# Designs tried in a protein design chat: VH-VL binders against q9vpl3. Part 201

Target 1, 224 residues: q9vpl3
Amino acid sequence: RGKINIQRPKAPHYERARVVAVTQPKYPELPKAKSCFKTRAERTQQQQENPYNEIIAREVRNWLDHSRLVAFFHLSSITADDIFRVRVQLHKQNLHLKSYGSKIIEQAVKNTRYEAIVPLFHSNHCIVFSPDPEKTAALLRIVRRVPQMVLLGGIVEETMLSRNQLVAYAQMPGLHAVQAQLVQTLSQAPGHLIQQLQAHQNSFVQVLDVHAKNQMNEETPKST
Key: E = the ipSAE of ESMFold2; O = the ipSAE of OpenDDE; V2 = 0.75 times the mean of E and O plus 0.25 times the DockQ between their complexes.

## First folded at step 7 (VH-VL)

Design W9 (framework fv_ontamalimab; at its last look DockQ between E and O 0.03; V2 from the best seeds 0.00; counts 0 for: pae E 2.3 > 2, placed apart)
Fold by OpenDDE, look of step 7:
Order: sequence, then structure tokens, then C-alpha cells
Structure W9 (fold): chain C 224 residues (1-224), chain A 121 residues (1-121), chain B 112 residues (1-112)
Amino acid sequence: as target 1 above (224 residues)
Amino acid sequence: QVQLVQSGAEVKKPGASVKVSCKASGYTFTSYDINWVRQAPGQGLEWMGWISPYNGETNYAQKVQGRVTMTADTSTSTAYMDLRSLRSDDTAVYYCARDEGIWDSYYFDLWGQGTTVTVSS
Amino acid sequence: DIVMTQTPLSLSVTPGQPASISCKSSQSLLHTDGYTYLYWYLQKPGQPPQLLIYEVSSRFSGVPDRFSGSGSGTDFTLKISRVEAEDVGIYYCMQSTQFPLTFGQGTKVEIK
């Protein structure tokens, strides 16, 4: 008597198989509650606009609209205590450190001039706001000592700047200093031109004088 | 214009007190700390201490500790240095100097014009 | 207290020539945060001191490029590539790595 393979039962005779196939009760497909099979993605898309998110998004927009300096940072592993210390330093300089979710930022900047910043918010990030663009240098001095804060870029006077551009901006003399330098440079330009023109004229006169003297010497007959 | 303007010259007797003022203008007063530095005639510079108008925190040099009090009035953007029990060796020009107060970096980017304090019997 | 020692105490320089001032500290000025808090000031005659260099080698805003700072640990140098008449005064080094803040004795620079 062959060992009954319980794992692979012998296929029934063809006629029996046909009868079994025809007599199998067709159970109506249970109404698959569409709700039970919604993927996490589908459930997340149907998330009713959280009124709270709208409020926060408006806050973000308000900060963006009233700030002349905005800096974006990536946050590495940083302790709450370290963040607090940084916040105190920033606050003393009228710099405001905020952290928002990527979705909130996306909602806040949608269809605005700030939409280009969305790709910066893929991980843990923070934003520093200031009404004073002159505080850029102070901001950089503060965050330089915080290796967990990595500068990604920013907005200064409605212009988006890269990290390197922000650093360069901070090193520039203030607008007034630059203007003063420009005025000084411009004021020196005419003087230099006059000197150059005078130098050429003087040189020309000297050459003419030498020529005249040489001609006079040739006309004096050697009175033998 | 960003500047620190100090009070006028003082002549005091030994044992008296002097209060020097330093008025700040052209910047946010609470964003910077105020340091006091003195210079005796023909001598070098001596740091006396600092005050943070932001939180009222002070740090005094040991040499003047107990005799000096630094205060700041945010409403008038004015810092004060009160030195008590004056001695002849306190005769000096006293300077207030601004410090940006970022972390542990103490440097003076703006100075007052100085106040001459003379202690004579 | 950290003692700051400057050399020389007096320097007479011909206009257009270079100048060099040394500042030595009694202890290392390297702070635990990795920065070195050494500063250079110039006090012109009848004026308060003015900042030239911060953190060893960084020029303060408005300071001419003829000024440069260098050094590490306990030895620091201020260099003037071309001395001008306006550079006359007393130069001070200062440390802020440890309290109390302390200054060097000063170096008087005069024009020959």
C-alpha cells in the first residue's frame, strides 16, 4: 500500500475532478469594504485637511513675508538642550529659530514665490527668520559653532542665495560702506585721468623743447 | 550712527564713589554686552567686567570685585559703572566697549570716547 | 590669570617698510570649543582702542589688508606689510579664552 503523500494528494480521476469542479458552490464575493484595502498612501491622501495645519501654514507664510533674512538648515542629531542654547543665542540677535514639517512648508509656499524651497525640506530641518538682513554675519558666527546645524541656503532681500553666496554676503561690507567705496573710487578716477593727460602733455612739450633746442644749435654757425 | 557716548570727566576724593554712564545709539541695545576697560595714565588696558543688558548678567574682575557695580537701563539704552571706595590707583580713563556676546567670543568692536576719573586728596 | 607678553615694546619703522609684533601667552589660548580667542587692537594717540584682528587672523570690517594676524597656542604675530603714517599708535593683544580678559603691555609704533 503506497505511502499516502498527504502533502501532494493524487489528482482524482478525470471524471471525478469534473464533477467536483461543477459542484463547487460559487460563493458571492463578499463586498470588499473598499476602506479595508486602502493603501496607507490612499488613506493619507484622503486625510481631511487638518485645520491646524492650515493655521500653521499661514504662520509660516507670515514669517516668510515679513522676514528680510531667511536661512535654511539641516539638523543632524542634536539634543534639545543644544537647540535651546542656540535658540537663546539667536533670540538675543533677534533671530527666530523655527521648525516645521515638510507638508506644512509645502502647503505654505504652494503657488507662491517661495515654492522653490520645498526640495530643501526632505529631512529634519529648521528655519531662522529675521527682519534684519544685517544679522546674516551674526547668524553665521552663531551656527559656525554648532556642527549639527548645516546651512543649506537662504533668502536675503527676496533673493534666494546658496550657502556660498550667503557666506559671501556676510563678508561684504554694509551697503553704506560699499557705496562709500564706490564714491571714493569714482572720485579718484577723474584725478587719475587728469594726471595721465597732463603727463602726456608735459612729455609732449618736453620733446618739442628738445627739438627746438637742437634746431637752434644747428643754426649757430661755427664762427671760425 | 552707531556709537557709545560716555559721561564727562570726574574728580573725586579717596573713599568716594563715582558713577560713569555709557549711552548707546544706532543699534539694538540688548543685542550686545557692555564691557568696561580702564587705562591708567601711561599704562596699558585693564578689563574690569561686563554686563548683558539682555538678561542683566554680570561678570567682574577680581581686582575690582566688591567695589564695582554695573547696571543697564534698557529704556534709555544706557549702561552704568559704579566704582566705590576710590583710591589713588583708580585714577584712569574708563572706557565702555561693546561686545556682540556670541558664545564665548569676547571682542570689542565699538568703544566709547572714554571718561577721565581723577582721584586726589 | 593669563599673562600676555608683547615684543618689542617700541618699534620705529620707516614708511613703506614692514612691521611685526609678537604676543606670547603664559597658557594656551585654544578654547575647549576649538577656537583661539586672541585679538589685536590699535589705540591711536588721543583715541580709544579700535579692533584690528579677531580670533588670531580674521580682519575686522574696514581694516586694511596690510594688516594680518597669525599664530597658534601661545605664540601670535601681528604683521603690517607696509606701514603708513596712520598706523602710528599703541598695539595691544588681548585674550578672552579665560577670565579675566587680559591685555598685553602694548607696543608703541612710531614713524622714523
Scores: ipSAE 0.796, ipTM 0.905, lowest interface PAE 0.7, mean pLDDT 89
Fold by ESMFold2, look of step 7:
Structure W9 (fold): chain C 224 residues (1-224), chain A 121 residues (1-121), chain B 112 residues (1-112)
Amino acid sequence: as target 1 above (224 residues)
Amino acid sequence: QVQLVQSGAEVKKPGASVKVSCKASGYTFTSYDINWVRQAPGQGLEWMGWISPYNGETNYAQKVQGRVTMTADTSTSTAYMDLRSLRSDDTAVYYCARDEGIWDSYYFDLWGQGTTVTVSS
Amino acid sequence: DIVMTQTPLSLSVTPGQPASISCKSSQSLLHTDGYTYLYWYLQKPGQPPQLLIYEVSSRFSGVPDRFSGSGSGTDFTLKISRVEAEDVGIYYCMQSTQFPLTFGQGTKVEIK
């Protein structure tokens, strides 16, 4: 044939994407020095205290520490086939699509300057990591054909950027982008980014979702 | 410096084959597709096909289907176009050009210098 | 195959004057994704082609703002607001909405 569609990435070698948040089968084996029987509450607590959550949080911290580009997205309902095609498109550009629970993100950024991002992960989301900040333009071109992924903002060279700032960064030549980043760093306020992300998220969710997808939309418009 | 550097000019007889190389430097080779475009003397541009160094996928123009093989060697960041059963109307300058490979956005932002292939009886 | 037809095939322009090149396709270039995959290239004498415009009207990085693209469906135009000596060469439109990728015949632009 030879015809390719824009909604369909080029056919890569077979790739499986799995979320590492799944616990090991039969883990842990019963320790010999512990009680023979566990109550329902103890089994629930043991599942919450799963040591693999710490391993996953370490993975998130490693991505944050080694990525010069991090972008945050609200994620609407999307088929497994579509998200796979998006992941392949991103991976080709050294852009790595991930999703983590809010508790894992909170654990990963605890005692860092990035703690302010935690509220973004209380709703359906995904994150794109990359060591290559020059790939920001490629990221935006990929996701513009993916209406289910709505850009909230990001981190470039350890500087938090709003949605509009990240879009502007993507359009700049290399030297001017560095100069713009310096000016933005001097003028950025921490609360400003969170306010912009929350406003965009609420606005898009209200427009895009005929049916409430999360309980927070009905609750989040509070009086000033 | 970001560039595509092609192999030198070739003179061939009808029925022979030619293999043109296109070496990439200054960018991540597997992030971009390589297209081949030819231009007969004094004439316009004709697309021949592309290869993705990412996964080895290819797409050939119908006119050259069955006579062309495009390959990529990621260890040397080099793409190759092998055209077989040469005819006199294959005389052209052959260009490699990269595109970002994002969905169906095929804008060629970087071109090689061209390789002249002359097929004479 | 989508046939791309350029007019004029040759254009002689006084320096500093505007120029306009038409490109018409045999089928709509509007893809089902809502984007139109129409490009403009300039091939200066003795050089490979260089990208000027992508997606109808978007200027590629480093392209002067005297170049502009417009159009939709099957009818597209490249405009040069004031032609300079460095703009001499052959201009090609190209489409990638359907395979095979196809180019127009080219428009040679010369300075009087």
Scores: ipSAE 0.418, ipTM 0.713, lowest interface PAE 2.2, mean pLDDT 79
ESMFold2 (binder alone), look of step 7: mean pLDDT 92; pTM 0.941
ESMFold2, look of step 9: ipSAE 0.360; ipTM 0.649
ESMFold2 (binder alone), look of step 9: mean pLDDT 92; pTM 0.933
OpenDDE, look of step 9: ipSAE 0.363; ipTM 0.698

## First folded at step 8 (VH-VL)

Design ba1 (framework fv_cemiplimab)
Fold by ESMFold2-Fast, scan of step 8:
Structure ba1 (fold): chain C 224 residues (1-224), chain A 122 residues (1-122), chain B 107 residues (1-107)
Amino acid sequence: as target 1 above (224 residues)
Amino acid sequence: EVQLLESGGVLVQPGGSLRLSCAASGFSFSNYAMTWVRQAPGKGLEWVSGISWSGGSTYFADSVKGRFTISRDNSKNTLYLQMNSLKGEDTAVYYCARDVFDSDYGLYMDVWGQGTLVTVSS
Amino acid sequence: DIQMTQSPSSLSASVGDSITITCRASQSISTYLNWYQQKPGKAPNLLIYGASSLQSGVPSRFSGSGSGTDFTLTIRTLQPEDFATYYCQQGYDYPRTFGPGTVVDFR
């Protein structure tokens, strides 16, 4: 079965309609548009409703759901070939080097314990994810050979650590109890950055409650 | 030897409650997100629930949301599924599975348990 | 929710045959599609992840392809142990969804 009487005899009329349609887009705005004041909320809504950003933010949340080690770096200018070589070296150690825009990171960590990391990403940056926190030493060894990458800090076992604290963690022997003790001790150490980061969340139990609530809300889209 | 062993499946009456357990061995349990998948007799696979490595994030299918809760105890290498307000349509073999993510491949389940049968009937 | 469909629902084949199973998603899921094999009375096992990546230990006669909404699983030179039910599953978004399955049985 094919179509019958689909304007084949009227090809000139079709061409005219097509020309009119093409010329119309040149002046689609000439019909006067009503002046409309958008509220600040409507403008914010319009800015936040970028479906591309939400898709990539979902990817970042998936990394967080599957990574016990997250390390943050400032990234200076580097060639595609150089960064590719670094990614290959890291991948051999189950370390995944990713670059995401600051707005996407903000969207991904919004309403989570990790909102405090957002200010770290106002300049060029990259993040390394790994399910295995024991790979921290391998990460630092590889990055020492990459002067364009400067360690800013990280998250280990859901605890935010400064650069120095993450370096100290890497020096610990491969004993889970010793590493857990260090993380606990470092999270209570005097320090402006750690104190500032912890101010965003009260306790592990409270963080889990907030995260669970936010996760239930994520199952129901909160757009629009 | 990487293994997942489910337990707890029994006959329960409609409206009842049941807790399933999944014991993990042969791998670092706390390094992985986990999931529950069910299969009604003679039917296909249906994803039920997922949980992040820490237990901080949980996800549910609409059919079980508000009735089921997923949790884990990383110190015991055990995953749990608490099932409340059970219905006849919850009758199924329940599998636990190890969940993996990579941005090149997406989410996938690489290791599965043997399953445990839950029957909801009067 | 992302709906998954498979075709055919069942097929009969002989040892040595080459077969293809198709999976379609209701919206674009990039390459985030997995294939699982389930033998009667057994748990599913992962065959292919990310549309085309073969799981360790899976015979090379299994291959996957596709992106976006349309995906295929191909089994070359079918073996007796390949008579099973095959499921596709999207790993793109929550809730995770499976296809209805394709039963491969003896002719």
Scores: ipSAE 0.688, ipTM 0.890, lowest interface PAE 1.4, mean pLDDT 81

Design ba10 (framework fv_cemiplimab)
Fold by ESMFold2-Fast, scan of step 8:
Structure ba10 (fold): chain C 224 residues (1-224), chain A 122 residues (1-122), chain B 107 residues (1-107)
Amino acid sequence: as target 1 above (224 residues)
Amino acid sequence: EVQLLESGGVLVQPGGSLRLSCAASGFTFSTYAMTWVRQAPGKGLEWVSGISWSGGSTYFADSVKGRFTISRDNSKNTLYLQMNSLKGEDTAVYYCARDVFDSDYGLYMDVWGQGTLVTVSS
Amino acid sequence: DIQMTQSPSSLSASVGDSITITCRASQSISTYLNWYQQKPGKAPNLLIYGASSLQSGVPSRFSGSGSGTDFTLTIRTLQPEDFATYYCQQGYDYPRTFGPGTVVDFR
């Protein structure tokens, strides 16, 4: 499954090389020239136009088959160095940060109960996969220091959780508390949860759009 | 110590049924997908079936589709293979294995049980 | 289904030799190729995953390479414990498929 052999420290050079290979930027950045570093949007577009979309969809299905925790994020512009540091910290906790195009996700979840989540991925997004749901607290602790990543919601133990429910899950102690949360979540209408996740995503996008337009139209004079 | 122990292999008549069990220890069973692989006497390895961590997705080789069922009980750390309508061609040592996925490496089996022999003969 | 072939089917070697085993897939499987070692009467052991990544605890004399459809397993300075059957396996798609195996015998 999506584990980077970190629980078997007999090959530290392998583990280091693998983390570096996974998290390094694909293109070098050049001084005073437009960077060849691919942005999230460019990576998503390349995946969408790739004739191998079904192959990548298999990868997403494999992640789902091997992950008890799936967290969805909106991802704002972030430097290669910043995302590399985040990926390294997440890998230490067996958390795998991935980006896939919306068509890929649609193909992967087609004919499953998760098909309705596809609209969440029409904006810039990334997903964190982990086999260990107890790592939700570690995930939120790490992401708290990454303002470019905004939690939208997730899937824990095959149960869809809103942002607030996932945050609550991370703070719960013991198996009884976890079970109570899952029971509550399972009793909710799936459409309502998806609507909440989509609404939060749309509201965030609207806030960003308004702020961007205001910055373009206004000047703040710095005078005493 | 990470271990998988298969059990249930016996002599069965053609058309019979048998359930194999695989007991996992030394790791968190519920975090891993699992698989069954068989090997006929003197022959190579043949993948039989796979199951996701939750049991929500199952996969089968064409040779066993409709006859075999894979399941798991995460509370008991046990993997099962229910074999129905057994044929002479099903005679093999059956191994359970822990399935690992990583997008850099694909699917691979990192821990294997010792195997249990199933003989289908009259 | 993805079919796997191996060559040679068997080879004879002496301790200290270096040997190479080849595996081919019927279609491109990227680097999603694994190598397993099986000694007589024992369960298989994972040697290499993802075409070239050495499993923890496996001696450095084992190495793998390849991508797409053609893959190679190399064992340098063969030891007595290396006389076994070696299988390649694609981890790309379901159903999962193994090569027919290569038997490495003492010469």
Scores: ipSAE 0.489, ipTM 0.814, lowest interface PAE 2.8, mean pLDDT 81

Design ba11 (framework fv_cemiplimab)
Fold by ESMFold2-Fast, scan of step 8:
Structure ba11 (fold): chain C 224 residues (1-224), chain A 122 residues (1-122), chain B 107 residues (1-107)
Amino acid sequence: as target 1 above (224 residues)
Amino acid sequence: EVQLLESGGVLVQPGGSLRLSCAASGFTFSDYSMTWVRQAPGKGLEWVSGISWSGGSTYFADSVKGRFTISRDNSKNTLYLQMNSLKGEDTAVYYCARDVFDSDYGLYMDVWGQGTLVTVSS
Amino acid sequence: DIQMTQSPSSLSASVGDSITITCRASQSISTYLNWYQQKPGKAPNLLIYGASSLQSGVPSRFSGSGSGTDFTLTIRTLQPEDFATYYCQQGYDYPRTFGPGTVVDFR
């Protein structure tokens, strides 16, 4: 086997998830568990300390930590067969479609810069992960054929982007540096974005000025 | 050729601070998670700290939490370990390693540096 | 934390012998177990990842097996360069943990 130089987002092995599910009962064993009602403190503690949720939340954190492209979608009613076909198409492009509950997402992003994404998971949803941000264009081409999936936004190179910003990112040429610069630019406030555009124009003017000075001098060439 | 080269290991007084560096070459540094592993004289390997490809997530062994900080500069292909409040038990050879994450295989360290010796003694 | 144990702690063998080293995890780690070799004065080298996958450049006399909590490293037809310390390491969860090591020495 050749040398491995590809980073893959972590997904739990089916064996691991099944063992955890079997060894960790879904409901409490206390005599109090027979009651229709639990105290609020008991319910809150049980929800926070659910070992299955903690394991899946760690899985989500690993996907976020190891993915350079994360896209969030609202998911309308779709058959299991249709979503499977979409998953297969995405997988061919190293795009991984996952679904997680809102509570699990909240646990995964708690105390991170991405805590703001939690509201996106309040209704039916799914997430697409990839270690390759250049796959954004391929992602949008595939999803365009799936009317049940509506793009809400995403994260590219750890920068949170709106739907329109993510679409704009996909339109850029396939040069990594140019795409990375666009991500930084799109994440700025409107006033700052205008300033950056003006700065680029000023840089061009400065380059021309330096070139003109070199032409007049011609004995001391400059490089820029 | 894929290479990792550690530097910065010296003799330090207890309670002192030290920053270790690991220079990476021969691969796209920003595509990989990185880790620090140490080995005390005559003892086994002990994992110390890890950092994701972007630097957005960091992990620490309980023995160094609150004292050590891991960081990286992807533009310079360099990994750092900032060590504060050093103790005698921190005396070890510190190795930098490239960490591969794969959903089928988990986390594993496929390339290691030569190590740099840190001695904490008065 | 996931605790790793290895047996034996040390082993004496001769060139041409076949040896086995066992590694046990305190909880199930699926197949997310790695084996490293360390020669005196040198950095560790990856031998096997994911319990049974042989790293590129590692001789075929090395093999690994196991899943869950119990794992084995086998070296068939031991060569002089194989006298070293061997470590298992779980790649399942943080913090990452190593076994205490097995020293393979001349008999």
Scores: ipSAE 0.005, ipTM 0.467, lowest interface PAE 12.3, mean pLDDT 77

Design ba12 (framework fv_cemiplimab)
Fold by OpenDDE, second read of step 9:
Structure ba12 (fold): chain C 224 residues (1-224), chain A 122 residues (1-122), chain B 107 residues (1-107)
Amino acid sequence: as target 1 above (224 residues)
Amino acid sequence: EVQLLESGGVLVQPGGSLRLSCAASGFTFSNFAMTWVRQAPGKGLEWVSGISWSGGSTYFADSVKGRFTISRDNSKNTLYLQMNSLKGEDTAVYYCARDVFDSDYGLYMDVWGQGTLVTVSS
Amino acid sequence: DIQMTQSPSSLSASVGDSITITCRASQSISTYLNWYQQKPGKAPNLLIYGASSLQSGVPSRFSGSGSGTDFTLTIRTLQPEDFATYYCQQGYDYPRTFGPGTVVDFR
């Protein structure tokens, strides 16, 4: 029983070859599947403003219009469950955790003073919004327990703050307290100035007195 | 108690100007966007204008665009509506309201003033 | 601009009745619909926000439902103090727009 040479099959007999040739299923040429991959150029041209993106961009703008505190976070390997838990905790403090795509953020902040935040959104990010800047401390307290949320920076009272600045802000006494302190300091300043001015005058008078006394002593002839 | 109090509503001639004020109390005024809504006598409610908490963003109805200006002084807890080139159609009670926004609920006005009447007549 | 409509424009009911007011938007506004109550000579009061969320202090007999373009306000067991004009308002986009209102009066 001759070992079927699998490597070089003997050419079939002419008649068999004809039958095989005729019986070979003519597979219809697979329609050249237009590669669903629209060229980068086609993707850029058809950037028909996705009505959906506009809706979300509007939402972002609304948040910005209503928020005195905006904090930006990088998300590192956080689970949906963890996000949900954090969201609930934040919500209890009137802090609103949202996540948006970079393109949406770009559209939302285009031609606004917030355009500088766009570079922060190149990876997985989330934003926390609050109408109350006094909630910054609460925000940081909550997020501290979530290592997967990395603070990048924020906007407080329309001012962009770095991570460190935001932390410092959270540690500061409330605006009113700071203002009160400032007023106190300023109210004390005139007193100090007057004291300093008077001190200089007094010192000057003392120096003059000493000089006058010395001159008087020099003019007293040693009555030998 | 959270309160909004409108003032400045008077009789004015067509083409005249008027400034309305809304004094806020009982809450942190600077934490909230604000809006003006008006109601002509015997008619429904019409949104007029909105302003963000900082005043950086302002919005207007087409009917008042170019004629009205909205502003606020957070240090005085006061919202303003400057109305120029007034018309008879501007005759209404003007309400100020506090705006709230949430992505789950949208934009809504949870606190309203009692309104001030503006009458535009020759 | 988003146009808002309400039906009916007016209705008469008795104390104890259940009534339903409908509001329609010209385009989808998701759940961003608010209901206000206004009594004669008074400022409007927020009843419901986000289509179905009851404002604090509002009785539970008030309920809202709907999404997209069609919304409803239901008042169960109508009380004497409920006779007023009701307005729907879209909170989806600027300009903000109100419905024409529905007057609820005594039968």
Scores: ipSAE 0.681, ipTM 0.859, lowest interface PAE 0.8, mean pLDDT 86
Fold by ESMFold2-Fast, scan of step 8:
Structure ba12 (fold): chain C 224 residues (1-224), chain A 122 residues (1-122), chain B 107 residues (1-107)
Amino acid sequence: as target 1 above (224 residues)
Amino acid sequence: EVQLLESGGVLVQPGGSLRLSCAASGFTFSNFAMTWVRQAPGKGLEWVSGISWSGGSTYFADSVKGRFTISRDNSKNTLYLQMNSLKGEDTAVYYCARDVFDSDYGLYMDVWGQGTLVTVSS
Amino acid sequence: DIQMTQSPSSLSASVGDSITITCRASQSISTYLNWYQQKPGKAPNLLIYGASSLQSGVPSRFSGSGSGTDFTLTIRTLQPEDFATYYCQQGYDYPRTFGPGTVVDFR
C-alpha cells in the first residue's frame, strides 16, 4: 500500500468532509415541506386498504371459481340458531350459505363481468354458493320455508338471472340441452325475450289445442 | 368410479412445445375447478396452474407464467396444459387434480391422475 | 409467495410406531393446510384437508392439527402401507405451495 509519513501532521479526509457538510445546509428540507410530508404520510396510511377485507374478498373469488350456482337473498332479522339450522339443511345439499359485506363483494367482483351485482348488497343480504346447478330446486324448496330469506336473483352457468328466471330454471328437468336452451332464452334482451316468449306461448297453445282435440276425438269413438 | 387420466407426455427438445390432456370420468367435470401439479425426478411436488369451473379464471406459478396456458373443454370432460418454450427444468411428471373449495377448509385437491412424464432434453 | 417447510426431511420408523411430521408456513394461513401421501411410483392422494378433516376412506390412525403457521400430521400405529413421502400444502392463496416432503422409511 502507500507509505504514510508518520512525522507530518495528518490531513484527515474525514475532517475536511465534515467541514464541507457543516457549511452546506440541507436546502431541500423546509419546515412547510416537512409538515406536508407528514400529512401525505398520514393520507397514505388512511388510503391503505384493510388487509382483512382483501383476504375475505379472495374467499368470495374462490367461491365464484368453484360455483356454477350463486343465489342472492335479502336477509331479514333472524336468530343465530335459526340461520344455523338453515345452513346445516343447505349444506346437506352441497349448498353453502354465506354473508359478506358490500365492500368485500365490491373488491371481489371489481373489473369482472359481475360488477353489476354490487348494488344488491347495500342492504342486509346473504348468498348461497354451490358447484351443482341441479341443486337450484332443492335450494328453493328449503328457502320457501324461511320467510326471512327473500330471493333477489342469481348467477347460473355465468348468466345473471332475475328471481323469476331462476325460479323458472329450477323447474326444468335435468336434461342439459333443455336447461342450456332455457338459460339462453332467459338471458336474452327484454325485446327479444318478449318476442320469443310470445312465439313459444303461441306454439305451446297450439300444441295444447291439438292435444286436447286429439284427446276428445279419441274418447268420443270409445265412449258408450 | 371417479378417474383422471393424463396423456401427452413425451421427449421434447428445449424450446419446443407440447400439449398435455387430462380426461375426466365418473363425475360432472364442469362442477369442479382443476389444477396441474408437477414433480421433477427425485424432487417434491410443485403447483403449476389452476383453472376455474368455467375456464374464466386461470392461475399460474411464476416459473411457468407467460410460457404455459391452461384451458378446459367441459363438453369433452377434458383439461389441457399448453406448454411453450420448454426448458430442461420443466422435466417432470405432470399430474392433473380436481380442485375443491370450502371456506371452512380452503382449497384442496381430492382426486389425482396417474401422471404423464414430460422429458425436456436434447 | 407463502413458503412451506417440513420437519423432519426424513424419518425411519418400524411397524407399530407412532410418528409425527411438522409443517410450517412463512405466514398465517388459518387452518387452510392439506396433507398428501405419495407412495413410490404412484400419484399423491389426499389424507387430510383443512388441517384436521380426514378424507373419506383414509384410516383413522391418521390425524392432523394446527392453525396459523404450525401444523402437525400424526400417524398412530404405523402400518407397512404407510411408508411413503408426505407433503403439506397451503390452500390459502395463489400461488399454491407444497412443503418439500417428509420421507418415511422402514428402519
Scores: ipSAE 0.705, ipTM 0.898, lowest interface PAE 1.4, mean pLDDT 81

